# VHH binders against UDP-N-acetylglucosamine transferase subunit ALG13 (ALG13): the designs that were tried, part 15

Target 1, 122 residues: UDP-N-acetylglucosamine transferase subunit ALG13 (ALG13), of Homo sapiens (Human) (q9np73r231to352)
Amino acid sequence: LFRKLTAKDASCLFRAISEQLFCSQVHHLEIRKACVSYMRENQQTFESYVEGSFEKYLERLGDPKESAGQLEIRALSLIYNRDFILYRFPGKPPTYVTDNGYEDKILLCYSSSGHYDSVYSK
Below, E stands for the ipSAE of ESMFold2; O stands for the ipSAE of OpenDDE; V2 stands for 0.75 times the mean of E and O plus 0.25 times the DockQ between their complexes.

## First folded at step 12 (VHH; framework vhh_h_nbbcii10_fgla)

Design t1 (from s3 with E110Y; at its last look DockQ between E and O 0.80; V2 from the best seeds 0.00; counts 0 for: pae E 2.6 > 2, unsure alone 64.0 < 65)
Fold by OpenDDE, look of step 12:
Structure t1 (fold): chain B 122 residues (1-122), chain A 127 residues (1-127)
Amino acid sequence: as target 1 above (122 residues)
Amino acid sequence: QVQLVESGGGLVQPGGSLRLSCAASGFRFSYPYLWALGWFRQAPGQGLEAVAAISTSGGSTYYADSVKGRFTISRDNSKNTLYLQMNSLRAEDTAVYYCAAVEWYSGDLYPSHYDYWGQGTLVTVSS
């Protein structure tokens, strides 16, 4: 396994996912938009996990300067038919954060600073 | 912004009981969110020691050998609060107790794996 660094900004999750899907971080905006649209179209699935206004939540999520996290990973798993595996600490086993039964996987690592990077298997 | 606030500390006699609470904000315990929560303590003149940990996913619990059978870690998702029920307290349990949290992890008893910490609450066990 090796870690491929993503840009350290609020879009790091989407950049890392872009890297995993397309071998490039350039699609992070499209992935963010897809995430927002999907969550909006499936409000009944996600709104109970959001505090306050769901629409306001999505409005914020649409901003490239806003960080994304666990809920978005849930959505993105469904969008791209991929289950997420997350590495947290070196030498420790990763966590299967989604379990939708998808064969394809997205491998990420998460740092204590709240940063996501892409992980590749050798 | 993640915040952890401990409460419930105080003076108790040996053999007594005490329940600590940790009010968490800025994140949720409930499904589908994945966190690990833990209690740690530091006695006077000693280093930080793990007490107990719990995963928000699956509810797995971990205990230090020194507190097994006496302490119980639990959570209330509706209140977003972590608890530590301490029974059969001993003088050596005297310490400042801290709650801690880590995202995207099932939990363990290593302090270095936890990123968020409360200010602590003092527990004094004395006759």
Scores: ipSAE 0.846, ipTM 0.925, lowest interface PAE 0.6, mean pLDDT 96
Fold by ESMFold2, look of step 12:
Structure t1 (fold): chain B 122 residues (1-122), chain A 127 residues (1-127)
Amino acid sequence: as target 1 above (122 residues)
Amino acid sequence: QVQLVESGGGLVQPGGSLRLSCAASGFRFSYPYLWALGWFRQAPGQGLEAVAAISTSGGSTYYADSVKGRFTISRDNSKNTLYLQMNSLRAEDTAVYYCAAVEWYSGDLYPSHYDYWGQGTLVTVSS
């Protein structure tokens, strides 16, 4: 497995996804906006997993200074028709984060609190 | 921001019981979120050793051999709290007990795999 490092900022998840979808990290703001819009339009699917106001959660998520994580990955799988696989430690099995039946995968690794990188199998 | 705060430590006689709590904030334990939580301890003059761990996925638990049958790890998702029930306490259980957490992992007994740590709570077992 090959890892491409992303910038260590709050947008690192969206940068890693942009890299894997478009071979460039530059589209991370567009991907973030798509994620927010999708979750807002599909509130019934996501709101039970959010503490407090779902609209306040989405307002936070829309700010590029705010972190994103596990719930956003589930939304992005549906948006881009790709299932997510995440690696945490060498020699340990990965987590199959989504199981929506898509043939295409996005491979990520998580190295520390809040940081995601893109992973390529070959 | 992830924070872990232990409580419930104190002085207890050998053979006694004590329940430790770890209040968590900045993340959720419950499905669909994947986290593992653990209890680790450090006796005077010793390094960290594992006590128990629990994952949010599948409910898997892990115990060090020295505590099996005496300690029980559990969680209450509605209170976002991790527990350690310690029964049949012995002098060798005297230590500072730490709550720890790791994201995107099913848990194990290796301290280096845990990213977030509490400040610790002292348990003293003495007659």
Scores: ipSAE 0.343, ipTM 0.668, lowest interface PAE 2.6, mean pLDDT 86
ESMFold2 (binder alone), look of step 12: mean pLDDT 79; pTM 0.820

Design t2 (from s1 with S57K; at its last look DockQ between E and O 0.91; V2 from the best seeds 0.00; counts 0 for: pae E 2.1 > 2)
Fold by OpenDDE, look of step 12:
Structure t2 (fold): chain B 122 residues (1-122), chain A 127 residues (1-127)
Amino acid sequence: as target 1 above (122 residues)
Amino acid sequence: QVQLVESGGGLVQPGGSLRLSCAASGFRFSYPYEWALGWFRQAPGQGLEAVAAISTKGGSTYYADSVKGRFTISRDNSKNTLYLQMNSLRAEDTAVYYCAAVEWYSGDLYPSHYDYWGQGTLVTVSS
């Protein structure tokens, strides 16, 4: 396993996912948009997990300067039919974040302060 | 924006009970969110010691041997609050108690794995 660093900004999750899906971080905006759109179309699935206005939440999520996290990972799993595996600490087993039964996986590394990187298997 | 605020500390006699609370903000305990929450303590002149930890997803709990059977860690998702019920308190339980949190982790008793910490609350067990 090796870690491929993503830019340290609010779009790191989407960049890391872009790297995993397309071998490039350049698709982070479209992935973010897809996430927002999907969550909006499936409001009944996600709104209960959001505090306050769901629409305001989505508006914020649409801003590339806003960070994303756990809820978006779950949405993105469904969008791209991939289950997420997150590495937190060296030498520790990763966490299978989603368990939707997908064969394809997205491997991420989550570090302190909310940063996501892409992880590749050798 | 993650914040942890401990409360409930105070003076208690040996054999007494006390319940600590940790009010969390900036993140949610409730499903489907995954966090590990923990209690740690530091006695005067001693290092940081793990007390207990709990997974917000599975509810798995971990306890230091020194507190097993006496302390209970729990959470209230509706209040986004972590608790530590301390029974049969002993003088050696005197310490500042800290709550801590880590995201995307099932939890353990290693302080270095926790990223967010409260300011602590003092528990004094004395006659």
Scores: ipSAE 0.809, ipTM 0.911, lowest interface PAE 0.6, mean pLDDT 95
Fold by ESMFold2, look of step 12:
Structure t2 (fold): chain B 122 residues (1-122), chain A 127 residues (1-127)
Amino acid sequence: as target 1 above (122 residues)
Amino acid sequence: QVQLVESGGGLVQPGGSLRLSCAASGFRFSYPYEWALGWFRQAPGQGLEAVAAISTKGGSTYYADSVKGRFTISRDNSKNTLYLQMNSLRAEDTAVYYCAAVEWYSGDLYPSHYDYWGQGTLVTVSS
């Protein structure tokens, strides 16, 4: 397996997904906006996992300076019809983050408090 | 953002029991969030050693041999709180106990795998 590094900023999850889908990190803002829109359209699916106001959560998530995490990954799996597999530690089995039954996968690794990079196989 | 706060330490007699609590903020234990949580301890003049760990998904538990059968790790998702029930306490259980957490991991007894740590709570077991 190969790791492709993303820019070390708050958008790293969306950059890693952009890299995995399009071989380029440049579409991260579009992916973030799609995530916010999808979660807003599907409020009943997501609101129970959010503390406080769901709309304020989405407003925060729309800001490129805000980090994204586990709930966003679950939304993105549904948006792009891909299940997510996450590598945390070398030599350890990965975590199957989503299990929506999609044939195609997005492979990420997670390091140090919220940084995501793309993972490739040959 | 992520914070872990231990409580429930104190002085207890050998053979006694004590329950430690670890209140978590900045993340949730409940599904769909995937974290591992652990208890570690440091006796006076010693390094950190593992006590117990629990995965938030599936509830798998891990115990150091020295505490198995005496200690029970558990959590209350509604209170976002991790617990360590300590029974049949011994003098060698005297230590500062730390709560720890790591995202995207099923957990184990290696302190270096945990990213977030509490400040610790002192447990003293003596007559």
Scores: ipSAE 0.458, ipTM 0.745, lowest interface PAE 2.1, mean pLDDT 88
ESMFold2 (binder alone), look of step 12: mean pLDDT 83; pTM 0.850

Design t3 (from s3 with L34F; at its last look DockQ between E and O 0.55; V2 from the best seeds 0.00; counts 0 for: pae E 2.03 > 2)
Fold by OpenDDE, look of step 12:
Structure t3 (fold): chain B 122 residues (1-122), chain A 127 residues (1-127)
Amino acid sequence: as target 1 above (122 residues)
Amino acid sequence: QVQLVESGGGLVQPGGSLRLSCAASGFRFSYPYFWALGWFRQAPGQGLEAVAAISTSGGSTYYADSVKGRFTISRDNSKNTLYLQMNSLRAEDTAVYYCAAVEWYSGDLEPSHYDYWGQGTLVTVSS
């Protein structure tokens, strides 16, 4: 396994996912938009997990300057039919953070300070 | 932003009981969110010691050998609050107790794996 660094900004999750899907970070905006649209179309699935206004939440999520996290990973798993595996600490086994039964996987690492990077298997 | 605020500390006699609370904000315990929460303590003149940990996903619990059978870690998702029920307290349980949290991890008893910490609450066990 090796870690491929993503840009350290609020779009790091989407950049890392872009890297995993397309071998490039350039699609992070497209993935963010897809995430927002999907969550909006499936409001009944996600709204109970959001505090306050769901629409306001999505409006913020649409901003490339806003960080994304757990809820978006849930959505993105469904969007791209991939289950997420997340590494937190060296030498520790990763966590299967989604379990939708998908064969394809997205491998990420999460560091303190809320940063996501892409992980590749050798 | 993530915040953890401990409460419930105080003076208790040996053999007594006490329940600590940790009010968490900035993140949720409830499904589908994935966190680990823990209690740690530091006695006077000693280093930080793990007490107990719990996963918000699956509810797995971990305990230090020194507190097994006496302490119980639990959570209330509706209140977003972590608890530590301490029974059969001993003088050596005297310490400042800290609540801690880590995202995307099932938890363990390693302090360095936790990113967020409370200010602590003092527990004094004395006759």
Scores: ipSAE 0.837, ipTM 0.922, lowest interface PAE 0.5, mean pLDDT 95
Fold by ESMFold2, look of step 12:
Structure t3 (fold): chain B 122 residues (1-122), chain A 127 residues (1-127)
Amino acid sequence: as target 1 above (122 residues)
Amino acid sequence: QVQLVESGGGLVQPGGSLRLSCAASGFRFSYPYFWALGWFRQAPGQGLEAVAAISTSGGSTYYADSVKGRFTISRDNSKNTLYLQMNSLRAEDTAVYYCAAVEWYSGDLEPSHYDYWGQGTLVTVSS
């Protein structure tokens, strides 16, 4: 049984990324649209990782009330030429989510509620 | 929509073997996803304890000292299924065994860090 998922903070990933790219969370819709467009234009790269219809997946992803996750991070790394580093548990080393060789990084944390926040290291 | 469904529990004699399976859906075991998968167990009157874990991205494994050399965790990416091969079973291995998963693997295998759990499958080791 598949249900349409509604996260408490569905745009939080794109909001955190907007903060790191532009010092403002306001551009999250544009980042979401860019992600959808990129994945559609590069279907051969992403389709095999999606269960079921790729077009239905992208339609869902385009809805600002729908959450996003690990596959979208891969696309966003390529779009913005930044590698992603993610922290989850205090006192534990982070996950180097992408390794595309970019010098600039986006730092996120992930909580048990499925929430992404921007992280600062200085 | 992550779902985990265990199977393969049952009654087995001491010294015997049993293989547990956990069918996963809602995520994939291979690139580009970072998950850890684990088996946990709860014996009657006991707390929940880690048995074995495996990462989906790096293939790292963990085993509790009590099962090292007897149990083997593995996965089949094409079937999206996790396995626990249990050999040389002992009475103290009697427990409900749970399959569990966590995004962004931590490597310490604390039960409180796992977000998704199966229903459990009972393993009874008795003569």
Scores: ipSAE 0.432, ipTM 0.671, lowest interface PAE 2.0, mean pLDDT 84
ESMFold2 (binder alone), look of step 12: mean pLDDT 84; pTM 0.859

Design t4 (from s1 with S106P; at its last look DockQ between E and O 0.91; V2 from the best seeds 0.00; counts 0 for: pae E 3.3 > 2)
Fold by OpenDDE, look of step 12:
Structure t4 (fold): chain B 122 residues (1-122), chain A 127 residues (1-127)
Amino acid sequence: as target 1 above (122 residues)
Amino acid sequence: QVQLVESGGGLVQPGGSLRLSCAASGFRFSYPYEWALGWFRQAPGQGLEAVAAISTSGGSTYYADSVKGRFTISRDNSKNTLYLQMNSLRAEDTAVYYCAAVEWYPGDLYPSHYDYWGQGTLVTVSS
């Protein structure tokens, strides 16, 4: 396994996912939009996990300067039919953060600073 | 902005009981969110010691050998609060108790794996 660095900004999650899906970070805006759209279309699935206004949450999520996290990973798993595996610490087993039964996987690492990078198998 | 605020510390006699609370904000304990929460303590002149940890998703618990059978870690998702029920307290339990949290991790008893920390609450066990 090796870590491929993702640009350090608020879009790092979507960039890392873009890297995993397309071998490029360039699609992060598209993936963010898809995430927002999907969550909006499936409000009943996600709204209970959001504090306050769900629509305001989605408006914020639509901003490329806003960070995303756990809820979006749940949504993106469903959007792209990929289960997420997340590495936190070297030498420690990763966490299977989604378990939707998908064969395809997205491998990420998460740093203490809240940054996501993509992980590839050798 | 994750914040952890401990409370419930105080003076208690040996053999007594005390319950600590840790009010968490900036993140949620409830499903589907994946966090680990822990209690750690530091006695005067000693290093940081793990006490207990719990996964917010699976509910798995971990305890230091020194507190097994006496302490219980638990959480209330509705209140977003972590608890440490301390029974049969001993003088050696005297310490500042810290609440800690880590995202995307099932938890363990290693302080270095926790990214967020509270200010601590003092527990003094003395006759």
Scores: ipSAE 0.813, ipTM 0.909, lowest interface PAE 0.6, mean pLDDT 95
Fold by ESMFold2, look of step 12:
Structure t4 (fold): chain B 122 residues (1-122), chain A 127 residues (1-127)
Amino acid sequence: as target 1 above (122 residues)
Amino acid sequence: QVQLVESGGGLVQPGGSLRLSCAASGFRFSYPYEWALGWFRQAPGQGLEAVAAISTSGGSTYYADSVKGRFTISRDNSKNTLYLQMNSLRAEDTAVYYCAAVEWYPGDLYPSHYDYWGQGTLVTVSS
């Protein structure tokens, strides 16, 4: 497996997804905005997983300086019709994060620093 | 911020029982979040030893051979709390017990895989 490094900032999840979908990290802001919009339009699906105010959660998520994580991955799977597979440790099996039945996958890795990168197999 | 706080340690006689608790904050155990939690221990002057682990998704549990049949790991998602029920305690179980957590991993008995650690609670098994 080959890792494509993303910029080490709060948008790293969206950069890794942009790289995998579009072969470029440049679309990370658009992907973030799509994630916020989707979760807002589908509040009943996501609200119960959020502590406190869902609208305040979405306002935070919309800020490019704020990190994103596990709940956003589940929304992005539905937005882009891709199931997510996540690698954490060398030599260990990945986590199949979503199981929505999509043929296409997005492969990510996650480090203890809270950073996401895109993963390729060739 | 992820925080883990252990409690329930103390002095107990051989053959006795004790329940340890680990209160977690900064993350949730329940679906859809992928975390694993574990109990590890360190006897005086010894290295760190795995005791038990549990994943938040799928409910898989792992036990060291030395505690199988005597200890039970469990969680209460509504209280965001991990437990270790320790029965049939032996002098060899005397140690500081640590709660630990790891994100994006189903868990195992390797301490180096866990990123977050509590401060520990002392269990002493003595006559």
Scores: ipSAE 0.290, ipTM 0.663, lowest interface PAE 3.3, mean pLDDT 87
ESMFold2 (binder alone), look of step 12: mean pLDDT 83; pTM 0.854

Design t5 (from s1 with D115E; at its last look DockQ between E and O 0.90; V2 from the best seeds 0.00; counts 0 for: pae E 3.0 > 2)
Fold by OpenDDE, look of step 12:
Structure t5 (fold): chain B 122 residues (1-122), chain A 127 residues (1-127)
Amino acid sequence: as target 1 above (122 residues)
Amino acid sequence: QVQLVESGGGLVQPGGSLRLSCAASGFRFSYPYEWALGWFRQAPGQGLEAVAAISTSGGSTYYADSVKGRFTISRDNSKNTLYLQMNSLRAEDTAVYYCAAVEWYSGDLYPSHYEYWGQGTLVTVSS
């Protein structure tokens, strides 16, 4: 396993996912937009996990300057039919974040301060 | 802004019981969120010692050997609160007890793996 560095900004999650899906970070805006749209279309699935206005939450999520996290990972798993595996500490087992039964996986690492990077096997 | 606030500490006699609470804010225990929560303690003049840890998703628990069978870690997702039920307290259990949390982790008893910490609550076991 090796870690591929992702740009350190609020879009790091989407960048890292872009890297995993397309071998490039360039699609992070598209992925963010897809996430927002999917969550909006499936409001009943996600709204209970959001404090306050769900629509306002989505509006903020649409801003590339806003960070994303666990709820979005759940959504993105469903969007791309990929299960998420998250590494936190070297030498420690990763967390299987989603278990939707997907064969394809997205491997990320999560460092302190809320930064996501892409992880590759081999 | 993740915050952890411990409460429930106090003076108790040996053999007594005490229940600590840790009110968490800035994150949620409930699915789909993944966190590890832990209790740690520091006795006077000693280093930080792990007490117990729990996963917010799977509910897996971990205990230090020194407290197994006496302490129980639990959580209430509806209250976003972590608990430590301490029974059969001993003098050596006297310490400041800290609540800790780390995101995206199943949990363990290594303090260095936890990123958020409370201010602590003092537990004194004395006759």
Scores: ipSAE 0.527, ipTM 0.803, lowest interface PAE 0.8, mean pLDDT 94
Fold by ESMFold2, look of step 12:
Structure t5 (fold): chain B 122 residues (1-122), chain A 127 residues (1-127)
Amino acid sequence: as target 1 above (122 residues)
Amino acid sequence: QVQLVESGGGLVQPGGSLRLSCAASGFRFSYPYEWALGWFRQAPGQGLEAVAAISTSGGSTYYADSVKGRFTISRDNSKNTLYLQMNSLRAEDTAVYYCAAVEWYSGDLYPSHYEYWGQGTLVTVSS
C-alpha cells in the first residue's frame, strides 16, 4: 500500500478525502463545508450520536481549526458515494468503516497523533 | 479528553468472584464509533500481561488462555462502562488490573497497541 501524506493540521481528514476525490488536498475547506451542510440537512440521521446541542456541534465542526473524526467519515461516505476503509497498524486487518454498497472506496490510515492520511492500493 | 477509571478491586478468597468496572468518558462505545477495550494486569514483580479484550462494533472478544472459562469481558453501552466478571479466582490472579482503550481497532492482546489506560484497581486473592 502507498501513503500520500497530508498536512499536519486539524483539517487532515478532509485533506485526505480531497486528495482521493480530486488528486489534490486544496479542496479540504469545501469538503468540510459540504459535510456540515449535509449533516445539518439530515439532522435526524446524526443528532442522536452527538452529546449536547447538535447545532453547536456543527458550528464547531465548521471551524477549520477543529478536528473531525468518525461521525464525519460516515456522512462523507453518503455525500460522495464512496465506502471507507481504514488502516491502523501494520500487518493488521483494516476496519471496513462503511458498507453502503458503493463501487468506489476511500482508503485512509490513522496514527496515534490523531492524523489521517490517504492510502492507495495496488 | 479520554479517561478510564477502574473500580471493584478488593480482597477475595480463592474460588470466589469479583466484578471489575471501568467507567469511560470522552468517547462512546456504541456505533458509529470504532474502539477496542481491554483488561490487562500486573502481578507483583512481573510484567504487564493481557487478560481480555472486546471490540465495540464487531462484538469480538479475546481471552488469555489462563482465564478462559473463568473470566468474562463485557460492556454496557448505555453506561459507557466496561466490565470484567472474574469467577473461580486463584492466588495467581492477584494483580493490579488496568482497563485500556484504542481508537480505530478491533482489539487484540498486545498492550503496546492500546493508547489510553486507567490507574488500576488491586485484586488480592488470599485465604
Scores: ipSAE 0.332, ipTM 0.698, lowest interface PAE 3.0, mean pLDDT 88
ESMFold2 (binder alone), look of step 12: mean pLDDT 83; pTM 0.852

Design t6 (from s1 with L37M; at its last look DockQ between E and O 0.86; V2 from the best seeds 0.00; counts 0 for: pae E 2.2 > 2)
Fold by OpenDDE, look of step 12:
Structure t6 (fold): chain B 122 residues (1-122), chain A 127 residues (1-127)
Amino acid sequence: as target 1 above (122 residues)
Amino acid sequence: QVQLVESGGGLVQPGGSLRLSCAASGFRFSYPYEWAMGWFRQAPGQGLEAVAAISTSGGSTYYADSVKGRFTISRDNSKNTLYLQMNSLRAEDTAVYYCAAVEWYSGDLYPSHYDYWGQGTLVTVSS
């Protein structure tokens, strides 16, 4: 396994996912928009996991300057039919974040600074 | 912004009981969110040591050997609060107790794996 660095900004999750899907970080805005749209269309699935106004939550999520996290990963798993595996610490087993039964996987690394990077198998 | 605030510390006699609370804000540690939380303590003149930890997924719990059978870690998801029930307290349990949290991890008893920490609450066990 090796870590491929993503740009260190609020879009790092979507950049890392873009890298995993397309071998490029350039699609992070499209992925963000897809995530927002999907969550909006499936409000009943996600709204109970959000505190406060769900629409306001989505409005914030639509801003490229806003970070994304766990809820979005669950949404993106469903959007792209991929299950997420997250690495936190070297030498420790990863966490299978989603378990939707998808054959294809997205591998990410999460750092203590709240940053996501893409992980590739050798 | 993630915040952890401990409470419930105080003076207690040996053999007594005390329950610590850790109010978590800025995140939810209930399903479907993946978090691990733990209690750590630092006695006077000693280093930080693990006390107990709990994961979100599966509800797995971990305890230091020194507190097994006496302490119980639990959480109330509705209150987003972590607890440490301490029974049969001993003088050597005297310490500042810290609440800690880590995202995307099942948890363990290693302080270095936790990213968020409270300010701590003092527990003094003395006759």
Scores: ipSAE 0.812, ipTM 0.911, lowest interface PAE 0.6, mean pLDDT 95
Fold by ESMFold2, look of step 12:
Structure t6 (fold): chain B 122 residues (1-122), chain A 127 residues (1-127)
Amino acid sequence: as target 1 above (122 residues)
Amino acid sequence: QVQLVESGGGLVQPGGSLRLSCAASGFRFSYPYEWAMGWFRQAPGQGLEAVAAISTSGGSTYYADSVKGRFTISRDNSKNTLYLQMNSLRAEDTAVYYCAAVEWYSGDLYPSHYDYWGQGTLVTVSS
């Protein structure tokens, strides 16, 4: 397996997804916006995992300087019809993050610095 | 922002029992979140030693050979709290005990795999 580096910023999750969907990291803002909109439209699915105001959570998530993580991955799987597989340590089994039954997968790796990169096989 | 705070340490006689707690804040244990947790310890003058680890769901547990059958790791995801029940305590169990957590992993006994660490709680086993 091969990783493709993303820019080291708060949008790295969305950049990694942009890379897998469009072969380019540049669409990360559009993907973030789609994530926020989807979660807002589907509040009942997501609100129980957020403490406090769900709308304030979404307002923060919409800021490109804010990091995104595990809950956003679940939303993105539903938006783009792809299941997510995440690698953490070399030689260890990955986490099968979603099981929505999609044929296509997005493969990511995660570092302890809170960074996501795209992964692909040759 | 993620914080781990241990409590429950103290002085106990050999053969006694003690329960450690680790309160976590800044993340949640429940699905859809993947956060394995563990207990590690450091005796005076020694390096860090693994004690036990537990997966997010609690379905996988890991124990160092030195504590198997005596210690039980558990977690209460509704309270974001990790526990270590220590029974049949021995003088060799004297150490500072640290809570640790790792994201996107099912856990293991390798301290270098853990991202977040508490400040520790002292357990002294002595008559």
Scores: ipSAE 0.439, ipTM 0.732, lowest interface PAE 2.2, mean pLDDT 88
ESMFold2 (binder alone), look of step 12: mean pLDDT 82; pTM 0.855

